# VH-VL binders against Putative lipoprotein MlpA (mlpA), part 43

Target 1, 215 residues: Putative lipoprotein MlpA (mlpA), of Myxococcus xanthus (p38371)
Amino acid sequence: CNFEQPETNCFVQESPSWAVKYDVVDSPKDANGDECTTTAPLVELMGVYKYVNPETGAAQLALRPATLASRAIADTTTTSADQTSLGSLDTEPKDHGFCHANDFAPAFVNVAASDTAAANTIRYEFTNVRVYSAAVAPGTQFTGELKYTSNGCTSSYVMRAVWPPAPCDTASTEPAENCGVGSGLNPEFAVVCQPTSATGTTGYCVPAGDIPSFK
Short names: E, the ipSAE of ESMFold2; O, the ipSAE of OpenDDE; V2, 0.75 times the mean of E and O plus 0.25 times the DockQ between their complexes.

## First folded at step 18 (VH-VL; framework fv_romlusevimab)

Design x2 (at its last look DockQ between E and O 0.62; V2 from the best seeds 0.00; counts 0 for: pae E 6.8 > 2)
Fold by ESMFold2, look of step 18:
Structure x2 (fold): chain C 215 residues (1-215), chain A 121 residues (1-121), chain B 108 residues (1-108)
Amino acid sequence: as target 1 above (215 residues)
Amino acid sequence: QVQLVQSGSELKKPGASVKVSCKASGYRFTYYYMNWVRQAPGQGLEWMGWINTNTGKPTYAQGFTGRFVFSLDTSVSTASLQISSLKAEDTAVYYCARDRGYDSYKYFDYWGQGTTVTVSS
Amino acid sequence: SYVLTQPPSVSVAPGKTARITCGGNNIGSKSVHWYQQKPGQAPVLVIYYDRDRPSGIPERFSGSNSGNTATLTISGVEAGDEADYYCQVWDYSSDHVVFGGGTKLTVL
């Protein structure tokens, strides 16, 4: 018997909460190509789930942004299925440990018109998603691209995600509160505290660089 | 709309140098790596390397680590290829091509029109 | 270094299906991208990530990749598909991009 174990196939850590950072690639533009102001969050929590068809072995990856989930209570026109993006997930790693996911359906929520704002659809379109599933960090980091549309304003991002989510504060000198020792993250992960707002200090620990993000 | 516009064709003598420029528009220049690809007359595509447009760090393919220099001017969204000590075998079309530049995304969705460099005595 | 092998040429009658192969050791563990190049023009991406099509590429272009062979398939071939086709991967061990030698598709 060998004491070595085979590498994990396309394992994905299923959780209602991963921390996801978005870095802008294409700034917000309207349908005419003019600049507009609506953007994706700097960071958000995201539900991440893997489904396997037991008869075929085919796998799917489900991504549920917290932005859509939080608006779902007020939206009587969409379901949890509409608010979740499903894509095909490869069953075997490629490119030295990456499990590719593609063919994502859009995820969206409808925000009803109010006295102060027109009706709006918040829409997420994911492409080129890759889950890092090598044995050193199986299914706990992923990257991909997001096209985000709200108020007729479309922008594009690189997304980089890590599990588990770790709250943080850029103003703290305690390592556990600033993505260091005691934060609950794998100590070999290269992470940085991303505040939820441009002017605040509190947020979540996110990958510091390209996936796989290690020190 | 994404555009990569390269400088015009060059006729050079052996031993001279040439600089091929590639001006990008329609996207954020520093979010995509810029690659250089060579194609000698009647030959296939040959990857020369890429430059990280965010950091300015080049990576050169084997055989392109000497006379070939990648550079950037991010203020005008321009990548450049400098070839020194030109040889007849450097006669080719030179393309710039962009890729995502993060993780292992290494495919080229937009290409420049190509710049023909001819080296003859 | 990693090598991709393509047949030098493929001939196909109009309306038939062309299959262009790209061979490499364990290429099924890599993502394969395909480019079309017409004479005097820059290459154009037609397939990426083995089987995905960029916007504007017709559905009759498809791709597959397993084991040691990736294949570009063009169904319903038209005269306008006559071109050189290149496969391309990224090789992790060298951190280099690798192109195949190219395949000339002739429609006759």
Scores: ipSAE 0.066, ipTM 0.652, lowest interface PAE 6.8, mean pLDDT 89
Fold by OpenDDE, look of step 18:
Structure x2 (fold): chain C 215 residues (1-215), chain A 121 residues (1-121), chain B 108 residues (1-108)
Amino acid sequence: as target 1 above (215 residues)
Amino acid sequence: QVQLVQSGSELKKPGASVKVSCKASGYRFTYYYMNWVRQAPGQGLEWMGWINTNTGKPTYAQGFTGRFVFSLDTSVSTASLQISSLKAEDTAVYYCARDRGYDSYKYFDYWGQGTTVTVSS
Amino acid sequence: SYVLTQPPSVSVAPGKTARITCGGNNIGSKSVHWYQQKPGQAPVLVIYYDRDRPSGIPERFSGSNSGNTATLTISGVEAGDEADYYCQVWDYSSDHVVFGGGTKLTVL
């Protein structure tokens, strides 16, 4: 018997903004299995929401990538619902403190061709999402897998997320601006500043290690 | 596309040493732990431990400390198991298995084909 | 140490449903994974996280986990399903991976 088993529900911090990073695990491939080039954002904000059916008690987890939503502005036929991935969520955490979420619907946008860009479909497919819901840090970290497809090229990632979304600057010496004291994050969290671009210094604090990421 | 290819069968005398290799391809080798599983003839699967492919830190199951050593050669995406002071009871098929259960789950989604180690006088 | 208990063998007629159990103390609070192993071959993951199927695994394979028992269910059993099946968990408290003893499924 594991005495560390949580006695709580699968708490998830609902917020329009989590900080999410994606770590690539394999090389991008097209439909033919050939090498191609595509990449998910280095870091992005994500809306995370939990829905509970009051009649059945069944829970669902909704993930809304901000980058995907932003792309929807450019000549898209998709709706807000299309841009949100909805999956099933466990009612109670397992003994390791995680709540498992699965059966996520793809989130996607269809971007029409423009004068400067060809038509494109961008798709997020989430699998094996696990929300850390242990009492020590309930619902403020989660992990999962992402299959990201753009222009027919698919790449795979491990996703890791933390709440709250703390902006940061790797060039800053101020702790509050570099994922330290004053940033708003749990001081026990192990986090690192992930810039939004390969050449930039500004971004968001993301988990530094495996989930749960603690110092 | 993910593949784990293990070294060939080994026949050893008691007291000798053996090193089994597991070469990974088709994914970032250093991102997922590599597990080792033993299966004696006619017996079930027995977890031996894992190695952190990023840090090189091994974790050994109870009963697999001392004579068993996990190691890495990340330059060639290879994990290795060395068994020293071989005993007859070490006769088994040894598997490497990728730990797809990153973070706080542990399951093995890809396996090597296995390496038979026979210890006989 | 945490222990998983499986029946040594299960027999089923073709087309019928096979159920292989995996017993463990409060196993429902753990995530159970299942592997199929045919003679002379490496194990193959058939169920993970209690009930999820890897790509390529037919829908005939399903899993459940509650209380003290996890179950691998194979509907419409085929001759090719004859194999050894192992359940597996990660014991959080000891940080050990634990396999069941295995169940030999015989298709009559």
Scores: ipSAE 0.492, ipTM 0.827, lowest interface PAE 1.4, mean pLDDT 93
ESMFold2 (binder alone), look of step 18: mean pLDDT 93; pTM 0.957

Design x3 (at its last look DockQ between E and O 0.03; V2 from the best seeds 0.00; counts 0 for: pae O 11.9 > 2, placed apart)
Fold by OpenDDE, look of step 18:
Structure x3 (fold): chain C 215 residues (1-215), chain A 121 residues (1-121), chain B 108 residues (1-108)
Amino acid sequence: as target 1 above (215 residues)
Amino acid sequence: QVQLVQSGSELKKPGASVKVSCKASGYRFTYYYMNWVRQAPGQGLEWMGWINTNTGKPTYAQGFTGRFVFSLDTSVSTASLQISSLKAEDTAVYYCARYLGYDSYQYFDYWGQGTTVTVSS
Amino acid sequence: SYVLTQPPSVSVAPGKTARITCGGNNIGSKSVHWYQQKPGQAPVLVIYWDRDRPSGIPERFSGSNSGNTATLTISGVEAGDEADYYCQVWDYSSDHVVFGGGTKLTVL
């Protein structure tokens, strides 16, 4: 329905909830290059939105990690804009069905000190984001890189995302509950259940391979 | 605050015309498709179509071509529905609804209060 | 054309759980949205993207969507929940918005 408006041909499924997986690339380092400890979520939900300037046709991609949003409840110093990473989006797919998104502003929150923890800033920095917008699965997968910083410690990840977000349980024998038939995901997608914790069994279905992740 | 305010109730004779207006406020009017939904007495919601608020291009659902015309006055952020050659079966409540959508697969997050159109001899 | 099928009516006792289904071919691959309509009022969005709730909608309202059936679940049903409920999708093939036939929820 959007073809009649001055919009990009790069279709992106707008949703407050994508399932996003982060795979670690490098050991965490602080500002001095020393080893430190920080970890992004194993899996999280992410708001994904596309904005188009109706006058120019220029498109932007907004990424809003759910964990930032949740921590922002007690943060009176940052705005919704600060908690959302906004970047430019290609108007047309360029490389093998991918639309590239670049120049993302960092998303961050300031976590106030508590009785058990010092004040902290959590930052998301996205780069080389690519949305798969080919006709076979338009705008329902994307990938990129994330630099996650917490307490001055930065870790790097490969980001892989899929829509819709499908809850799953690795302990379940039901295909619909373990990223199989009936889960609501495109049956052609190669996905796997990623628990939200290292010891848990419940989580979300995420891409099993590189994007685009197909069987 | 997003608001959609529709014009008042209409009583018309068969063969007459009616124009229902929907004034939008609290958001960028041209960013969202405006939809029209009909609900006959005691019946369900029926999607009539939408209008591109940026280009003014209307799209009509099956069964709503010909006598039904969507239009805009962007200067006052108003969408309108005109029904000509009114019939008794056109008696219904007509809703405008904002289609949250820079993209497809969206939903109606805000609705007008509805306009009752009664066609009676 | 794509068709959504809802039961015409569902009855539930106060405090119990109501489940309203919306059937459609491979509806699990679509995004389903739900609207509540009380008599004499405009529809109100209660669930979007299968399971997300707008601000102001109680947690008693939840949604699921898989296979050929989407479900609106209302736990701890209250008298005020009595209304008509409609599911809605956008059909890519026809570029049409499609509503279900609606379900009247009666609180006994």
Scores: ipSAE 0.006, ipTM 0.524, lowest interface PAE 11.9, mean pLDDT 89
Fold by ESMFold2, look of step 18:
Structure x3 (fold): chain C 215 residues (1-215), chain A 121 residues (1-121), chain B 108 residues (1-108)
Amino acid sequence: as target 1 above (215 residues)
Amino acid sequence: QVQLVQSGSELKKPGASVKVSCKASGYRFTYYYMNWVRQAPGQGLEWMGWINTNTGKPTYAQGFTGRFVFSLDTSVSTASLQISSLKAEDTAVYYCARYLGYDSYQYFDYWGQGTTVTVSS
Amino acid sequence: SYVLTQPPSVSVAPGKTARITCGGNNIGSKSVHWYQQKPGQAPVLVIYWDRDRPSGIPERFSGSNSGNTATLTISGVEAGDEADYYCQVWDYSSDHVVFGGGTKLTVL
C-alpha cells in the first residue's frame, strides 16, 4: 500500500511567540503565608521550541517566557539558558493526541536592585505540560501549570496557550481585531481576547476553555 | 493547602435519602471537576461520575443514572451527592475526588476522607 | 465498557521488587495513573501519566506502559508499602473514568 503518515510523532509549532493565558489557582502568598500582591502577567508571549537528539530520538520542550527575556537587559547574573525552562517531551501522543512534557527545570532571571525596588529573582516553575498534537491542529495549543515567584510572592496558575499569537482589542467591532475572521487564527479555535492589563482593552487571543479549545 | 472535607458518616433505613457533602478549600473550585467514587465493603473503587463545577452539568457513569444526583453550591465551594430510595447495597464509603477540569486528562490528585453510608433496617 | 484487569494479589519479600500489572486493550495508547490505598484510608496518587511521580512519592515507585500492559514497580519493598493498588485510565470514547479491580500487595 502507499505510504501513510501515522500520528506517531509529537509535533510542536516552534516559535518565539505563542500567546499564553494564566488563570490563578492559588492566590499570592509570601514566605509567612500572608497575602501579597505580585502576580504573573494576565497574558504574555512565550517562546516554544522542540529539541530532538538525533542519536537517540529523545525529545525536549523548551519554554521561554517573554517576561524573563525582557528582564534580561537588567540581569547581571543570569544566562539565556537560565531564562529557558527545559523539560522532557514524550515521543508519541496519548489520549487523543496529547504529548506530555515533564521534568522542567525552573526558569528565572535575577533583577538588580534599583532606587525603587530591592534585588529580586523572577522564577517560573512549569509542571504537567501537555501539547495538543493531533492532526486537526497539530502542536498549536498546550496547557500546563505554573508556579510563579517574584518579590517574595508565590502564586500558581493553570496556563493555556495558542499559536499563532494574534493581537486583539476587546473594544473593537472588527472581527479581525477581536479574535474573529481575519485574525490569523484557525477559525475552529475557541478563543477570547485577553487584555494585558485589568483596565485595558488590548491584548492577545487566548484559548477560551480546556485544551484543545475548539468551537 | 488543597483540602476536600466530607460530611460525617450516616446510618439510614432502607427507603430513606442521604446527602453527602464535599467542601473544597485551597484552590479555585470552578477549575477542577468534582468526581464521586464508591467503595462497597471489601470491594474496589467504582467511579460514579463527575460534575462540571463551572457549569453545574453532571455526567453519571452507567448504573448511577437513577437514584444518584450530583449538585453544587459554588458560593461555599461545596459539591453534594444525594442518594434517594436507599437500599442495603448502597452501604459503602463514598469519596469525592478532584481532577483538573480544563484538561482532557483525568487523574485524581486530591481525595476527600470518605463518608460511610450504612443502610440497615 | 473499557476494562482494566489487575491480579487480585501479589506477595513480595521485604527488600525485593513488586510488579503490579494493569492489562487493557491498547492500554499503551492511554495514560495510566496509579493509586495506593491503605486500610481505612482514602486512595493516594503515586504515579500519573504512566511514569510521573507526584511530590513526596519515593523514587522506589516507578511505572511503565506499552502495548497491552501497564506496570507499577516498587523496588526495595518495605512493610509500609503493604496496601491495595489501583490503576486508572480515562476512556475517551465513553468519556468515562475506569479503575482496575485492585491488587492487594502483601509484604511477607
Scores: ipSAE 0.012, ipTM 0.604, lowest interface PAE 8.5, mean pLDDT 87
ESMFold2 (binder alone), look of step 18: mean pLDDT 92; pTM 0.944

Design x4 (at its last look DockQ between E and O 0.62; V2 from the best seeds 0.00; counts 0 for: pae E 4.5 > 2)
Fold by ESMFold2, look of step 18:
Structure x4 (fold): chain C 215 residues (1-215), chain A 122 residues (1-122), chain B 108 residues (1-108)
Amino acid sequence: as target 1 above (215 residues)
Amino acid sequence: QVQLVQSGSELKKPGASVKVSCKASGYRFTYYYMNWVRQAPGQGLEWMGWINTNTGKPTYAQGFTGRFVFSLDTSVSTASLQISSLKAEDTAVYYCARDRYYDKGYKYFDYWGQGTTVTVSS
Amino acid sequence: SYVLTQPPSVSVAPGKTARITCGGNNIGSKSVHWYQQKPGQAPVLVIYYDRDRPSGIPERFSGSNSGNTATLTISGVEAGDEADYYCQVWDYSSDHVVFGGGTKLTVL
């Protein structure tokens, strides 16, 4: 035996906050296939953690969308565990640096009925998550798929994520405020400022292209 | 609902040209590469290459860099394969197939067209 | 260039388990995808990333991949599983998609 158990090669930068962008694949539809209006956020922060079972070496990836935590403030029946999606994670990278994760349990929050809205469950279902773990940028970018359901309205997305989160403003001429030098991001990353709303200018730096996203 | 619908079968003489079309629906056409796969009678699957549906840039597998041309009409979500100077060995079923994602390392085909038979006979 | 090797045929009795192999040098470092092709039809993805199933594929389809061999396993084989099966990888060095030669599954 070795003096130490080898560490896994599927390193993930653990953080309460990654910046995650969603690009729509299937526009919002209800159960009948009719158009509806609720969508995932354009960008949000996401908690990302890796767990390893010390007995078996099996790894898990935890994804916790900040939007679920924000909406859970009004409903004390939804726990932190409910707001967190756990999936299986490969222990070794494949295909030149990708660590695949799947079998995610859903993440959700219950929103009680009000005078203006029926009770609702906001639900994230992640699939086919791939963490880029090559030495040049170990565990600081990932991509995957999201199925988002709220108010009976379901839509699907490609998600692309980067660590660290860097606030930005599309209206700023200062590079540090617009995903450039001084932003805190790896300077080789290709990133773009994604506003949190369609009409606003402030948001977070997100991958500009396919993962791994480099200049 | 993702669908890839290919043009009808073709019977051609040697030396002619053929254009096989593949019309996509039910997804964002420019977000996924389109691949072409050949299957000669009684043979296995042979990857011919892909086209980036956002940029129009083709990539051809070794052996398909001459008479084979991939093209797009993004206004109607259609990819096309043109084969010039047809030879008897071009007789095959030609499939279009969607690349699940072009995030590096993800090269598998989740949806396929029904296939177009090209027969080259003299 | 990278080569995948499959047996030309496999026969299995109904209700038994079929195993279809895909050999390649260090294939365990690659993600393996599997397609089913019934006569006169287009291929259908049945397994991706070694062991994951697309929606609509029954649980009796499973996959594994280690060392130099990937395996598609079909438990409780039915007559409707009779088809050709292809393994496929992407080879980073050549940026090339590679298919195995195919395996004809016969249900006797």
Scores: ipSAE 0.306, ipTM 0.735, lowest interface PAE 4.5, mean pLDDT 89
Fold by OpenDDE, look of step 18:
Structure x4 (fold): chain C 215 residues (1-215), chain A 122 residues (1-122), chain B 108 residues (1-108)
Amino acid sequence: as target 1 above (215 residues)
Amino acid sequence: QVQLVQSGSELKKPGASVKVSCKASGYRFTYYYMNWVRQAPGQGLEWMGWINTNTGKPTYAQGFTGRFVFSLDTSVSTASLQISSLKAEDTAVYYCARDRYYDKGYKYFDYWGQGTTVTVSS
Amino acid sequence: SYVLTQPPSVSVAPGKTARITCGGNNIGSKSVHWYQQKPGQAPVLVIYYDRDRPSGIPERFSGSNSGNTATLTISGVEAGDEADYYCQVWDYSSDHVVFGGGTKLTVL
């Protein structure tokens, strides 16, 4: 398919919940360059919203990681805005049906000290975010890069996301519960069940391949 | 910390073969495609093609099929370009360049090797 | 095949603004990337995705892309900015990477 000629604007499915997968690119390292163990979630939900300035027509994309938001419950130092990464979004799709989003502000929370751990900051930095907005599947997949920092440990990821957020169980034989027919996902999407933990079987359906991920 | 280090300059006669290497470090080698770009003396940049560093599948630009072969040694994070049956017009600087393309969509080169000069002369 | 057209040379006085154009059919629908190449050196990415700057690239460098023309703008030009500049796109239809012919920027 040739997507060099955009037919639609940069549609983004707004939702408090996208399913997002993070694939490690660089292993975690601290400020000294030594390996550390703190990593981003295997999979998480993410709020995704599009804002358009009615006067200028300029568009923005907001990303709100659920894991980060959940940690904010005990954080009295950061605001909802601090916990959301806001960037500029293209008005029309370009090559391959993608809308580029850039200049994202970091999203972060401050974790208070406890009896067993010092205070630290968890930070999400997004770059090279591209929303697939082609007519065949407008605004239901996106990709990008994440720089994740926690406890001074920084790692890099490729981010891949799909909407809707379909829960799944790798132990289930029911297609609807394992990213198949009945799951609510576009049947043309190539998706796989990603558990939320290394030992668990329950998680969310995420893209199985490169974005856009089709069968 | 990302680095691409290429092999040294080559002087060859017409009809000979040359192999230029590009050793990558500071990142997951198999995660990003590697591109090859040629630049003849006093000329512009010319894209030769890319190789999938995970699968080893090469893609050649038009005009760079046949005598040009991309290969990998993933054990040492090295991409190589071999040119056979060298011609005078093959005289150029050859660059390897990391592709920031990891998903379908945009493609640009964020890191480059220092270049390898190949001179073909009788 | 898709073709990118650049002026062969651009001259600018120190402290002034240089504009290097890259022409292509409906190039505004493509993502344009820019590289700087100084004599005897490898190219360096200075702009990607039309307007984004890699880390370490001064804010003096900016990019725009619309219609049939992409533009690299260098404000407050310095002697060190003298180099060849190349625009680049990915032509999806042919699955080829395409470079412009390059523009030599001379600082007077």
Scores: ipSAE 0.471, ipTM 0.825, lowest interface PAE 1.5, mean pLDDT 92
ESMFold2 (binder alone), look of step 18: mean pLDDT 93; pTM 0.955

Design x5 (from w6 with heavy chain G109Y M110F V112Y; at its last look DockQ between E and O 0.68; V2 from the best seeds 0.00; counts 0 for: pae E 13.7 > 2)
Fold by ESMFold2, look of step 18:
Structure x5 (fold): chain C 215 residues (1-215), chain A 123 residues (1-123), chain B 108 residues (1-108)
Amino acid sequence: as target 1 above (215 residues)
Amino acid sequence: QVQLVQSGSELKKPGASVKVSCKASGYRFTYYYMNWVRQAPGQGLEWMGWINTNTGKPTYAQGFTGRFVFSLDTSVSTASLQISSLKAEDTAVYYCARDRYYDKGYKYYFDYWGQGTTVTVSS
Amino acid sequence: SYVLTQPPSVSVAPGKTARITCGGNNIGSKSVHWYQQKPGQAPVLVIYYDRDRPSGIPERFSGSNSGNTATLTISGVEAGDEADYYCQVWDYSSDHVVFGGGTKLTVL
């Protein structure tokens, strides 16, 4: 059975939370090309939504990173629309069940100065987003590219995402806590536990390889 | 900026071997497959295959098995094409080309190309 | 194996619109990419995923793909657009990249 056969539509599992892993492509640099230190998170949750305009039939994909959503509580200068990136989404899958999304508007949030940090703008720019929508796992994995800017420090990443988000602990021997049976994930998905910090053991299950990530 | 810089042109006799190198810079070499494309004089583009730069596993197009070998030296971000037992029909320009993104077995398009290496085989 | 068919040449007057076709069985279900190759140079990507333009490609380059035909359209053609143009897909069943035979665009 070939799970990569195209579908007739572009289904996307809508959820306030997908787990997204970022793998660095271009290390952080400022506008002068000099090294700087600010990076995207290792893993974060992301809101993912599909909209269809009933009058035109046009489809859109909305991406809302948890980093922007969490900072929105304190941000009185940025609307909810500014904190969400909208792009055009294909209405039909191509190339073995991939639905392409493009023309994303940037998403951003302004972070006020605090006793520990200067004022900052966090900006996400998504490109080349592809949602895997074949019948075997319709709309539950996607990949794309991120350009991340914070305090004028820009870096770029390949992002790989899976639904549902499954919390995990690399130190646990329980399958449900380490991306296995009982985690809520499709058992055919190839996933690994990605801790949220370099030194911690807890995080989220993320794709183990390129999308679509299957065993 | 992304750059692919290939080795210089080669003049060879039939039966010899040649190695064409392609040095990548400006991106993470192991994140993108490397493709090889042949163009005989006055002819169109012909895909020869790709190599997974993370695993070193090559895939060859039909007709490019046996005498054509893709290899990597990841320590210097270099992909190589070796052609053994050269024939006159191997006279061509050989390009390396990076795909934009890779998924498990899916290739979409080539966003950056090397300048090409001319291999001429004559007796 | 999957075959892409292009006309060997297209001639267009300066300022007019050139249309370069790429024929293939059910090509509308595939993503079509287009390359420009000027004499003595490597190919350059001008359209990907049927209709998207890489940074630096003028808006007068556009693409479409439906049924059995993909089309590269160049409006307001200029002398600098003279080149060979290749369409390209990835064929799932063979796991191969396939190029069209190329089309020489002449501006005259």
Scores: ipSAE 0.000, ipTM 0.481, lowest interface PAE 13.7, mean pLDDT 86
Fold by OpenDDE, look of step 18:
Structure x5 (fold): chain C 215 residues (1-215), chain A 123 residues (1-123), chain B 108 residues (1-108)
Amino acid sequence: as target 1 above (215 residues)
Amino acid sequence: QVQLVQSGSELKKPGASVKVSCKASGYRFTYYYMNWVRQAPGQGLEWMGWINTNTGKPTYAQGFTGRFVFSLDTSVSTASLQISSLKAEDTAVYYCARDRYYDKGYKYYFDYWGQGTTVTVSS
Amino acid sequence: SYVLTQPPSVSVAPGKTARITCGGNNIGSKSVHWYQQKPGQAPVLVIYYDRDRPSGIPERFSGSNSGNTATLTISGVEAGDEADYYCQVWDYSSDHVVFGGGTKLTVL
């Protein structure tokens, strides 16, 4: 369902950790258009920050994927700025409480060659990012699109994120440990536990549906 | 490599029915809504509605209820528009257009279009 | 129903700047998308979300949206830019997609 509310500022919950889910929308392809194999994380944490230029009032949104940042440990060529995707953010919500963010710079790391693997660049390209900033749940959900490239293979995803990051275990019967009461999430949010691996049970609570994801 | 390929031109008499198809390729068909847009000769674009390619649920614009039916054949990534009881005023080019949909009910735009299908209704 | 209003036609000399307006009640609170349609062809997306440009669309094309007016701006107009241009919004209150009436851009 859609929520129409009065215009407010484009509030974004700043945090080093949002829970982000990626759903594949297209098959991975290389530069030649041939099928290849690459996958973004099933779920990851993401740093999300809002910057406002005090002189112009212009706002920017920064996205810092945790997985990418972790790979940067072995990367001596990229900076923190390179590992962060920075885009322009609207000043006021529109279209039912969304703030659009666009013109994101790619976030990337360079993985040096090893004895067993060639050099590799991992790249995050974000587009059509929209932060839900309606008064009912300001700046605690966002969506967008991700092109994830690794080893020349690119896959496309729909990105959906929620704050706060709540760890969860699908094997747990405790609501607080399975995205329920006590998890710290807004009780009105529709969320589901997404394991970090295909075989594991532990992960993070992510939106169960389209953004905004409400029960 | 996204492509929408529509069926060929149709010439029909009033009262007849027509079915226009739109075959999609190059992407996951069920992940994006399919829209239908009509353009009468010398006129502007008119949105007819869309169909949820995952659930098959159609949504029709005002004025396009009853005689217009959206359908799917997901096995071949094809959306179809059927018009029954054709009238002269149904003469137009009909387009299918992919909706850049990934969040329900928000900020729809059409990033890929079929080439259009001309339907002419004449006695 | 929500209505988008475009001028029927705009004329511009080659190399000059064309501005095509799209009027709507509080259209600034909506995301506006623009399509180019040349004779006998399907529409092509040229601007989405007010000012974003799809890949392959020249930088000459830009968009703005505020108040009651959205504008498609084409700088350095070329003969090939002659076409019909349509603005489009999603009206969530009616759950309808709405197109403007279209503007014919003539390159003199």
Scores: ipSAE 0.624, ipTM 0.870, lowest interface PAE 1.0, mean pLDDT 93
ESMFold2 (binder alone), look of step 18: mean pLDDT 92; pTM 0.949

